VHH binders against o26223. Designs and how they scored, part 260

Target 1, 191 residues: o26223
Amino acid sequence: MKLLWTSQHIKVTVHIDGKVSKMDVLEAIKTRRSIRKYQDREVPEELIDKILDAAMCGPSAVDERPWHFIVVRNREMLEKIPEVHPYGAMVKDAPVAIIVCCDSSLEKIPGFWVQDCSIASQNILLAAHSLGLGAVWTGVYPLEDRVEGIRRLFSIPEHVIPFSVIPLGYPAENPGTRDLFDPDRIHLEKW

## First folded at step 14 (VHH; framework vhh_7nfr_2)

Design Q80
Fold by ESMFold2-Fast, scan of step 14:
Structure Q80 (fold): chain B 191 residues (1-191), chain A 124 residues (1-124)
Amino acid sequence: as target 1 above (191 residues)
Amino acid sequence: QVQLQESGGGLVQPGGSLRLSCAASGFTFSEKWMSWVRQAPGEGREWVSSISYSGGWTQYADSVKGRFTIARDNVKNTLYLLMDSLKSDDTAVYYCAKHIYSAFPETQDAFDIWGQGTQVTVSS
């Protein structure tokens, strides 16, 4: 895939809760929720390009940046994802999904690509949320069954490892807030 | 423990019908692709049909296409093979098999768990 960045790309002010504003980082982190129900609305390519740009801005072990992305909009292909991923049922109802992959030929340090692709996946979720979209991370790696299912469905080469499938769209659900702070998980100076 | 138990085999006349069942236990059936594989007397195993874990994606061997239907009930943890227009060449032991990967099998090495089999005999 090629990103379709052009000179016509314009900075957009994010609309949050009916107000025109930019979401701060802490607000984005604390209010992001997994969204599994989507409106029957197209997601503009410009927003996908912004999300993928954000995905590639994450830190990477020794700057290896091993990520590749497959953008899936084809309805027939989206409908087949739940057939190779048991917790991917919502993907068939999404207008678009991003498959995060690792090109192992770009790996400089063995094993750190998992962290790199996790960072890219989280950046996709946060960027989508900041742009008024909803998304959910459906796990592929390290479940060998799902890895090979997704690989075969999308003709992914042997040296490339599918890591996650992230459906996204305009949200059709509003999950409640969560307070997850647990001071018992914080240890001062030593365990 | 992980088990697959087939049933529904028997003696049937050519042109007849049978419904095979496979009861699964010891694993999350709804998360696994499943297949039916058969073995005729003195022959190797032949793949018959596969089904994705939701049932939305199926494939059949050319020898049974249009006559057999694979189905599953994820609430009852049961796999089915509905066999119509049976021929003498369909005589075999029919095995239920669990896939290692969520993909159509290329070899019998694609399966990690097998049932004990159920005998189907098509004869006059």
Scores: ipSAE 0.022, ipTM 0.534, lowest interface PAE 8.2, mean pLDDT 87

Design Q81
Fold by ESMFold2-Fast, scan of step 14:
Structure Q81 (fold): chain B 191 residues (1-191), chain A 124 residues (1-124)
Amino acid sequence: as target 1 above (191 residues)
Amino acid sequence: QVQLQESGGGLVQPGGSLRLSCAASGFTFSEKWMSWVRQAPGEGREWVSSISYSGGWTLYADSVKGRFTIARDNVKNTLYLLMDSLKSDDTAVYYCAKHIYSAFPETQDAFDIWGQGTQVTVSS
């Protein structure tokens, strides 16, 4: 097992029947679904590294890049997440979870870290999907009980704010695709 | 030693209100997520509502959202369900349940302790 940190382009790929195929970016965006059921199968560290590289490539307000990530693979720790997170039951069944955090000491514009961490979280979901994995964003901030529970569980310093917990793994469900395009929400030139 | 005891059920007319209580003992109530689950005649169990250990987070089934309120008193080790605008479809045995984890429950196996239940009948 070896970590791979890269700033190169990530290939958009999906696994179908054990085969790897290429998914374009629009297809990845349109077909990504929240996945809460996972195969009993380990995720290679190389795939986690690619996902984290994608997370860090998101735009950030005044380039503050306040995100930090905790990668949780330890089964005992994964089993404790549901105790402090109400929607975290599926985390105990996931082979790995990523906790997206904000280091407030890196914040340059007050409040924009929420947007920065949201972008990082979405990039994790899209990258996971493109690599044949399933994931789901479980919210932490701004729910005080969850923030403090996750902070305590993972020894997160007070100046660091846990934002989201994202379990991921090889999907054991296929909820299908949603058609969400609504032209009534598009206004030309004026409201 | 560990026990959940519901009370407050009864017969009520449509549009009426009821307050259910659940007294907990034998475990550290303030450390556990708690839920209300109901079972209508001839139906399976349906999750109704959950509350975090501190009360800072509450979840509701779509069928009861806006009509029911879940609450807890950690000093008294008591869970509550305040039910307004009751409908005939709310007729069920209501169970107090202790979460195994702080989880959004989909199934019965999300709970390790159940109460004995309290009957709620909504009829005219």
Scores: ipSAE 0.000, ipTM 0.113, lowest interface PAE 17.9, mean pLDDT 82

Design Q82
Fold by ESMFold2-Fast, scan of step 14:
Structure Q82 (fold): chain B 191 residues (1-191), chain A 124 residues (1-124)
Amino acid sequence: as target 1 above (191 residues)
Amino acid sequence: QVQLQESGGGLVQPGGSLRLSCAASGFTFSEKWMSWVRQAPGEGREWVSSISYSGGWTMYADSVKGRFTIARDNVKNTLYLLMDSLKSDDTAVYYCAKHIYSAFPETQDAFDIWGQGTQVTVSS
């Protein structure tokens, strides 16, 4: 009770805190949005472990699973990412970021690691969303200057390729969901 | 069309100071790491300093650390090298160089665009 008197013409704003509801898979897929603003709140290690477990459960060409992950929590290192990635400005404000990498020595079929790391990146985004976190995929591969910038910043070996940088945290924004269903993109039996 | 033009070199006494400038044109300067590289008479090229595209990161060779400061102005598309406590061993032609990659380069092949150089002579 902070209002001593209110006029009938004054809009009263009430903030009600709700628990984050658990989502089914379809709801998680349909409501996930890119989140670029984060609360000043640490993400528990247990949630990062769950996200990385989900990342490694994606399908992989000939089951090669070439992905490796760097978990970055160090504030100084997070602040350096935008210096080598011009569209990664939001990373400096995130409590944690995950760098998805390909270990080329694990590749069984040339070129399919891109699809493998894309799936791992998307699983990170979906898992984060399902756990009440927000995240955004920022592109590294195939942009040579970003690949080499991230490689040098994190001492990544030459046989390992940084694919994406995914900052995540508790969301400080709530963009609306998108209605993206377009039946004109669905072809039955033939093009 | 793509050009780097250095200026600000000259003759200076030991312990003196100089400010080098490099005017960049023909590319998006604000998106590129930049370096200063020098070449002393009769010697190979020596990397001196690098700066990230925003200016938030700077790196220095051990020979100049604590004496030189690299800076940039992305509005004016200009790179600077502020040289303090100059020594006779700093005598060289100083080149402005654009990185191919955003990270620290190990060799001359890491740069795709070079300026013509500006002479710095430190002598009594």
Scores: ipSAE 0.000, ipTM 0.133, lowest interface PAE 18.0, mean pLDDT 83

Design Q83
Fold by ESMFold2-Fast, scan of step 14:
Structure Q83 (fold): chain B 191 residues (1-191), chain A 124 residues (1-124)
Amino acid sequence: as target 1 above (191 residues)
Amino acid sequence: QVQLQESGGGLVQPGGSLRLSCAASGFTFSEKWMSWVRQAPGEGREWVSSISYSGGWTFYADSVKGRFTIARDNVKNTLYLLMDSLKSDDTAVYYCAKHIYSAFPETQDAFDIWGQGTQVTVSS
């Protein structure tokens, strides 16, 4: 069969040699960039599922795993996020966003949920990058107005704390890689 | 200055093999996803294969899966298409194309730079 070059005729078969991706961990970490411009393209739910699976694999203090995730695809809801998050303007243009939340009722040790949700957020960014998507972490906690705004917008209960809003999509920008290694920040045996 | 130059096309018999090359210049090749796109006589352009900037991701059209292999050499700034078990239906002009975005291309608008093409003819 011959396929014409249109979205209607594109067929994809992934050859991975037994892997979801051949990108190694160090490459993913070093080449991931914040992406704030997205193609007008749907992200398949299978990719979102893989990203959330990776998010839940993070280490957590005393294995409390307090994270919950809200997946937002509804255009009206995405368009309202900039009203309560001043640095979330790009979210309205993303095909999907993930809101990372902490359920305080699952917290076993006070305060470590911030670290737990930070790890989950970073895993979302790395997993998205490894799957050919772009994403950016927009901060919610600990800014009271953003926390309250997001809570009200998505009907989040009082005992649940919205931590970050991560829009993602197929990237419409391609920033180059950065050389961030600074040996002056490494101290051997003492400060 | 930004250029893509294909080579390696030719006439082969059914069941034969060819290796296409695409020499890239004028941009940072190692930072860009690349694709092969073909156009058969009287047909529109058909996507064949894509490769991520690192080579860690490869994608193939159903019509070529298991027969073609896309590869790249970021030191030589060269993209390859290794074609095995060629069929008469593979007869086309093969184009090298540079992606605008680090993503699978949904349409022809995903590319900003195209090569001039190299002819592949599969005939007895």
Scores: ipSAE 0.000, ipTM 0.144, lowest interface PAE 15.1, mean pLDDT 83

Design Q84
Fold by ESMFold2-Fast, scan of step 14:
Structure Q84 (fold): chain B 191 residues (1-191), chain A 124 residues (1-124)
Amino acid sequence: as target 1 above (191 residues)
Amino acid sequence: QVQLQESGGGLVQPGGSLRLSCAASGFTFSEKWMSWVRQAPGEGREWVSSISYSGGWTHYADSVKGRFTIARDNVKNTLYLLMDSLKSDDTAVYYCAKHIYSAFPETQDAFDIWGQGTQVTVSS
């Protein structure tokens, strides 16, 4: 029964809860890379739900949690994103994209929604990585033409601001790891 | 087909000035953020400056702020770096790089197309 226990072709088995992805937090942070090439393979809805759950667990200024998310799977819509986002070319080849938005009516402290949505975006990238997926953050805010282009394309109300577009899928590239630690950026007790 | 070609490097004395150019071809230059990145001998790549597709947004590394100016000409498909008050520490190969997606490149992986580089040497 060895063939029913373990296969040499199975490197990682991903369950809905991600339990078999044996990556600790520091490993996930250090090994996450921007992924722009995806397999022609659908991402299960249950994995998207787990990623969005993680996104909403980020801290926010005065607990305002201003984020809303649009999940885009429609190929026609994904193909239109590069028309309004010059660096969104890889989005047309992704099986799914998440648009991170700020509902300005939920903002309690002016301006902090940018930090809130940045945190949510990073949590999406880390959660995707931990679940065996690849993703990349493509910038929307504060570029006015991209903000308005994405707003028009997805019928986003005037009080909601599109912040980032994050395509994701099973990775078709492995860029390797980076050594980014720079002790010259650490100052003890004073600049 | 898609290509970035730098020029304008050379030997200059401390306190001198140089103008680097990067000729872009094979893509719609006017729709892309562009950066200058440098690499000194034996060191990693250091981001220097970025410019938005319209030229309305510019960013500079602290080491060059106030001395370097990034500019672009979308009619000529050319990116520029105007370097004033050059220091020995500015000695490096300077690369032109096309952004993939990020307006604010956190890392060298934010670029998909790189030029061949042009050598800048600041020495007496």
Scores: ipSAE 0.000, ipTM 0.102, lowest interface PAE 19.2, mean pLDDT 83

Design Q85
Fold by ESMFold2-Fast, scan of step 14:
Structure Q85 (fold): chain B 191 residues (1-191), chain A 124 residues (1-124)
Amino acid sequence: as target 1 above (191 residues)
Amino acid sequence: QVQLQESGGGLVQPGGSLRLSCAASGFTFSEKWMSWVRQAPGEGREWVSSISYSGGWTTYADSVKGRFTIARDNVKNTLYLLMDSLKSDDTAVYYCAKHIYSAFPETQDAFDIWGQGTQVTVSS
């Protein structure tokens, strides 16, 4: 097993769409898009380390933090993911993917691991975007076919549940912005 | 109606060839891993071969590797087993099986739907 780079606390300025900028939190949230096309360009270990550090900073029910992560860079392994995940075709073209897992032995309150791993997955997407990368969340749990396919492909033990597969890389597409604000979903004081 | 129906079995001489087919209905065949499993007289079930939903990943038992080819047609919802250089030890009932999970089978419990089987007999 390889060790990842130790996280370093530095201020990062990212180069996005040919421009150098600092991305604030609201900008990151509002401009993040699912990216399924990637440049043929490696992602540095330092960026993966920063993304995983951000993933582990999410809130967790009674601080159980049941998440584990598999970092996949091996081209042959990435090419096999679509065979066990029918809607994960883009993964084979990504330079790297992160598999978010739950170690059930770390769970303190039944059922909250799904929320914990969802939070970790979203933090990966936001951190990647803030660093000039594109990513997409491909669903694994609760689809048992995908869960067991991913488990066997990556030798994941039975007490660990693969939750999501997130391919990432430098974006080779630039989807437009979205305005998703819907006031009909906001209720004041009562339903 | 969820169903798997095998065909193509029969009597063949050693060294001969057979093509087994399995017609699938009642589920989204193109999204499921499929396997061939056989059972020889007086023996337990033996896994033979598996194929991923797209056909891009195939695996074979050591006893048949290099002689058998598993294939699928997702337009026709049909699974195939192309059997070459047949040996007397290949004599068995051959079953088509749908995986519960998109993973290689370790036990018979890895399958939720089975066909009725087709008899293959290899003798002079």
Scores: ipSAE 0.000, ipTM 0.152, lowest interface PAE 16.3, mean pLDDT 83

Design Q86
Fold by ESMFold2-Fast, scan of step 14:
Structure Q86 (fold): chain B 191 residues (1-191), chain A 124 residues (1-124)
Amino acid sequence: as target 1 above (191 residues)
Amino acid sequence: QVQLQESGGGLVQPGGSLRLSCAASGFTFSEKWMSWVRQAPGEGREWVSYISYSGGWTEYADSVKGRFTIARDNVKNTLYLLMDSLKSDDTAVYYCAKHIYSAFPETQDAFDIWGQGTQVTVSS
């Protein structure tokens, strides 16, 4: 796919659903929820480009940036994902999904690609939320059968590891906000 | 009313076979992935097997691979578990469970409805 976002656009105000929206970072983090129900409405390529740009901005171990992304819009392919991913049923109802992958040939330090791809996945969720979309992270790695199922469906080479499948779209549900702050998990100066 | 009803359990000799059934009602069975989960006396629940909507994709716990077969009949809204070469360690209450399709499948919230269970005892 072709990116529509240039390096000259360091901040973007997006017109979403006919309205201008803006969300600060802390608000986005605190209000993002997993969304599994989507409107029957296409997501513009410009928004996908912005989301992928954000995904690639994450920190990575020794700056290895091992991530690759597959953008899936084909209805038939989206409908096949639940056959290889038991908790991916919602993917068939999404207008688009992003598969986050690790190219192991880009790995500079063993094992840190998992953290790198987790960071990229979270950035996709936050960016989608900030743009008025809903998304959910469905786990692929480290479950061998899902890794191989997704690899087979999308002709992914053996040196590339599918990490997560993230369906996204305009949300058709609002699960509300959670209060997750637990001061008992914070230790000052020592355990 | 949404419910799952297991049957087919009983007492069998080691090396024997049993066929478990789970009758589903109150939801569109053909749209849901289904699992079998077991619980031995004094132990936690252990996932056994799952099957996709169509039956085209199945997976098994290492402890039962090659001995158990999961199947479904979407016309009869029934899930099956065919158990061969039963061992004493297979003694447990067997539950069928409906998948919720969580973002992290390893979480506690992977299933939203469970049957009442059927007892399988492998003994002389």
Scores: ipSAE 0.000, ipTM 0.139, lowest interface PAE 13.7, mean pLDDT 83

Design Q87
Fold by ESMFold2-Fast, scan of step 14:
Structure Q87 (fold): chain B 191 residues (1-191), chain A 124 residues (1-124)
Amino acid sequence: as target 1 above (191 residues)
Amino acid sequence: QVQLQESGGGLVQPGGSLRLSCAASGFTFSEKWMSWVRQAPGEGREWVSTISYSGGWTEYADSVKGRFTIARDNVKNTLYLLMDSLKSDDTAVYYCAKHIYSAFPETQDAFDIWGQGTQVTVSS
């Protein structure tokens, strides 16, 4: 299959377990779910590289791109994450986790790094989904206890802020679909 | 009221055992790392042991490794220190302390809440 431009939407070709599948951007956004159960199966480095490439393609305030990423595959380190992050229990069961960080030395406009790292985190989730993987965003910033716990666990320097921990792997659950459209949240011309 | 209250101290002979308890109230105990810190008269504070909020990670000072065990009961909001093979050098006031962060305490400034302490005397 070929990549097709459909006016305002892109049709993309993905390979899942060696087979071609077609998922457009809207389908990926609408069908992505938080996945917390993973198969005992390693994620190829090539897929992680594609996911991180997608993460770095997000828009950033004044093009500052302050994100850095730590890829954690070491089982002992993954098992310690739940001890510094109480809502990260599933991380110990994942084959890999990505820690999204902000290097404050790259910051051009104060405070927008939070939006930049949120965009990078969401792109990781969408890219993982499009490649047949499952992932979940576990929050680190702005909870100072988690920020400092993750910082010390991974020897992250003081000028770098850990933002999120995203475990990912081949999914071992299917939570089904959602329909979240609420027209009452749309205001025309004025509040 | 946020507070920590130690109990279980006392006089014990060398080689004896004691179980210290620390009752926590006024905060979500199950979300906090906890430590035991001791202080002998005229000395500075010495870190003894740390436990993560789940109990899955524990650390001990070299002076007490193999003799002391830190434990917690998150249902009862209670921290414990089980002290075996006590030595005269273990004589001190023992404090439980609540961590500011889920991390190893590098200094005493790592704690925001301290108990009043319980006296442990190892002698005759």
Scores: ipSAE 0.310, ipTM 0.693, lowest interface PAE 3.9, mean pLDDT 89

Design Q88
Fold by ESMFold2-Fast, scan of step 14:
Structure Q88 (fold): chain B 191 residues (1-191), chain A 124 residues (1-124)
Amino acid sequence: as target 1 above (191 residues)
Amino acid sequence: QVQLQESGGGLVQPGGSLRLSCAASGFTFSEKWMSWVRQAPGEGREWVSAISYSGGWTEYADSVKGRFTIARDNVKNTLYLLMDSLKSDDTAVYYCAKHIYSAFPETQDAFDIWGQGTQVTVSS
């Protein structure tokens, strides 16, 4: 494990060295859009590594960090996702998808893994956007039919819960930005 | 009413063909995996075939593979079983069943809605 950590650390350092983000955090949050159309272009492993690093940096209830990730590049497997997820049609056209999972054996406080995996999913979307990629969160949990479909398709053990499927790639659409600020939803000191 | 209604059964000679239909109502058919399950006289239920939401993923029991084809029409909310090269061993009541989960079934407990069945008799 120690030798593997040392070589992984060197590789990650080389991947990151010389790459500078052009987008600040507020800009990334405000301009991120769901992207469902992708270029026929491979996403480099270095970018996936950066996205997964960001995913694991989210806050977690009692620091349980129950997330695991499946990276899917196999075309046959990507084409089967719409057959277990009725709103996942775009996944078959993506060059890669990330399945966010919860390992229930790592859970320390009941139920908070949902928030933990939500945070990881959002970090994937923001990190992808900051790196020039597009992505979309397709919901799996809490719909039991989708959870079981994805579990069986990817041979996920019973103690692991698939939470979301996030296809990503270089965007082939630009939907523009949204102005979603609504002051009527802000209450000062009381309802 | 949430309902599955089978039709198309009957008496056919060995080597013959039949087309079973199952009309679905009261739920969003296009979002559900569907199966055909049969029960021969004096025997337990046997899973025959299953189909995913769009029809892009189908599976068959070894006993019917290459002879039967499962299909669906999501506009008409109808499931089909096209049966070719029928054998006496195919004699059974055929049930249409809605899956609880978007996955291939292990047992009959994988289904929450069943039709009333249609009798298929293969005899000379």
Scores: ipSAE 0.284, ipTM 0.671, lowest interface PAE 4.3, mean pLDDT 88

Design Q89
Fold by ESMFold2-Fast, scan of step 14:
Structure Q89 (fold): chain B 191 residues (1-191), chain A 124 residues (1-124)
Amino acid sequence: as target 1 above (191 residues)
Amino acid sequence: QVQLQESGGGLVQPGGSLRLSCAASGFTFSEKWMSWVRQAPGEGREWVSVISYSGGWTEYADSVKGRFTIARDNVKNTLYLLMDSLKSDDTAVYYCAKHIYSAFPETQDAFDIWGQGTQVTVSS
């Protein structure tokens, strides 16, 4: 609907089948896992809207916010992504994918768009997880064959750089938890 | 050493068939889009067919659609062109070409590695 394309309508707290997200930020960060197996279920537009809103809330160098997003639901197009991205095989099985792009004309400080788009990509992963979805970041930039493959497949203009492809859906796997805290990587006051 | 080596060309009668092979070495063949390009006597280069790195996407020039089939074997690092119903107009040197990027090329400048070519002559 048109209502789902305005930021004021993203604030719905009731999700499909009456489910409500209750995950706090630290829980989301610590329990997020890469999900590569998806249920055969459509993701509602309101959830995609929430995820994209979160993606655009990341910090950006000199507030340049160079990101643009392509939302791909077309099955034929999803099935072609593995042809230009050899490690993107799971994308064809996802109900939807988001392509994170940089519009180089919006860049104010050369080179920082990579960090900007990385932050946007991570926010997509965290937001999806908090909403009960699973997602995985498949790398595009800086591999020039993947960049140009994705650009041509989705008719992306030359001044726009595809950064990542993130398939998402309702998870069909549960990889469990990880304890990654390493105190040997923390140095007090100096190296 | 990065190399592409074509084979399988020869003299064939109109209506006949040929199978061209291209042996690739010195790069990760399974991660690259590959094309066949031909050059007829006195003509410029003409793109013939393209195949994605997995083989799941193929395209053909209008002049060869329905007659030629491009294929690949990623275990053997070999590209193939199966040519059926050959016509005198198919007479050319056939080149194996590696794409710079994974996508379909707009021009011949999209290729960074070329083979030496194999001659195909269709004549009675």
Scores: ipSAE 0.000, ipTM 0.309, lowest interface PAE 11.3, mean pLDDT 83

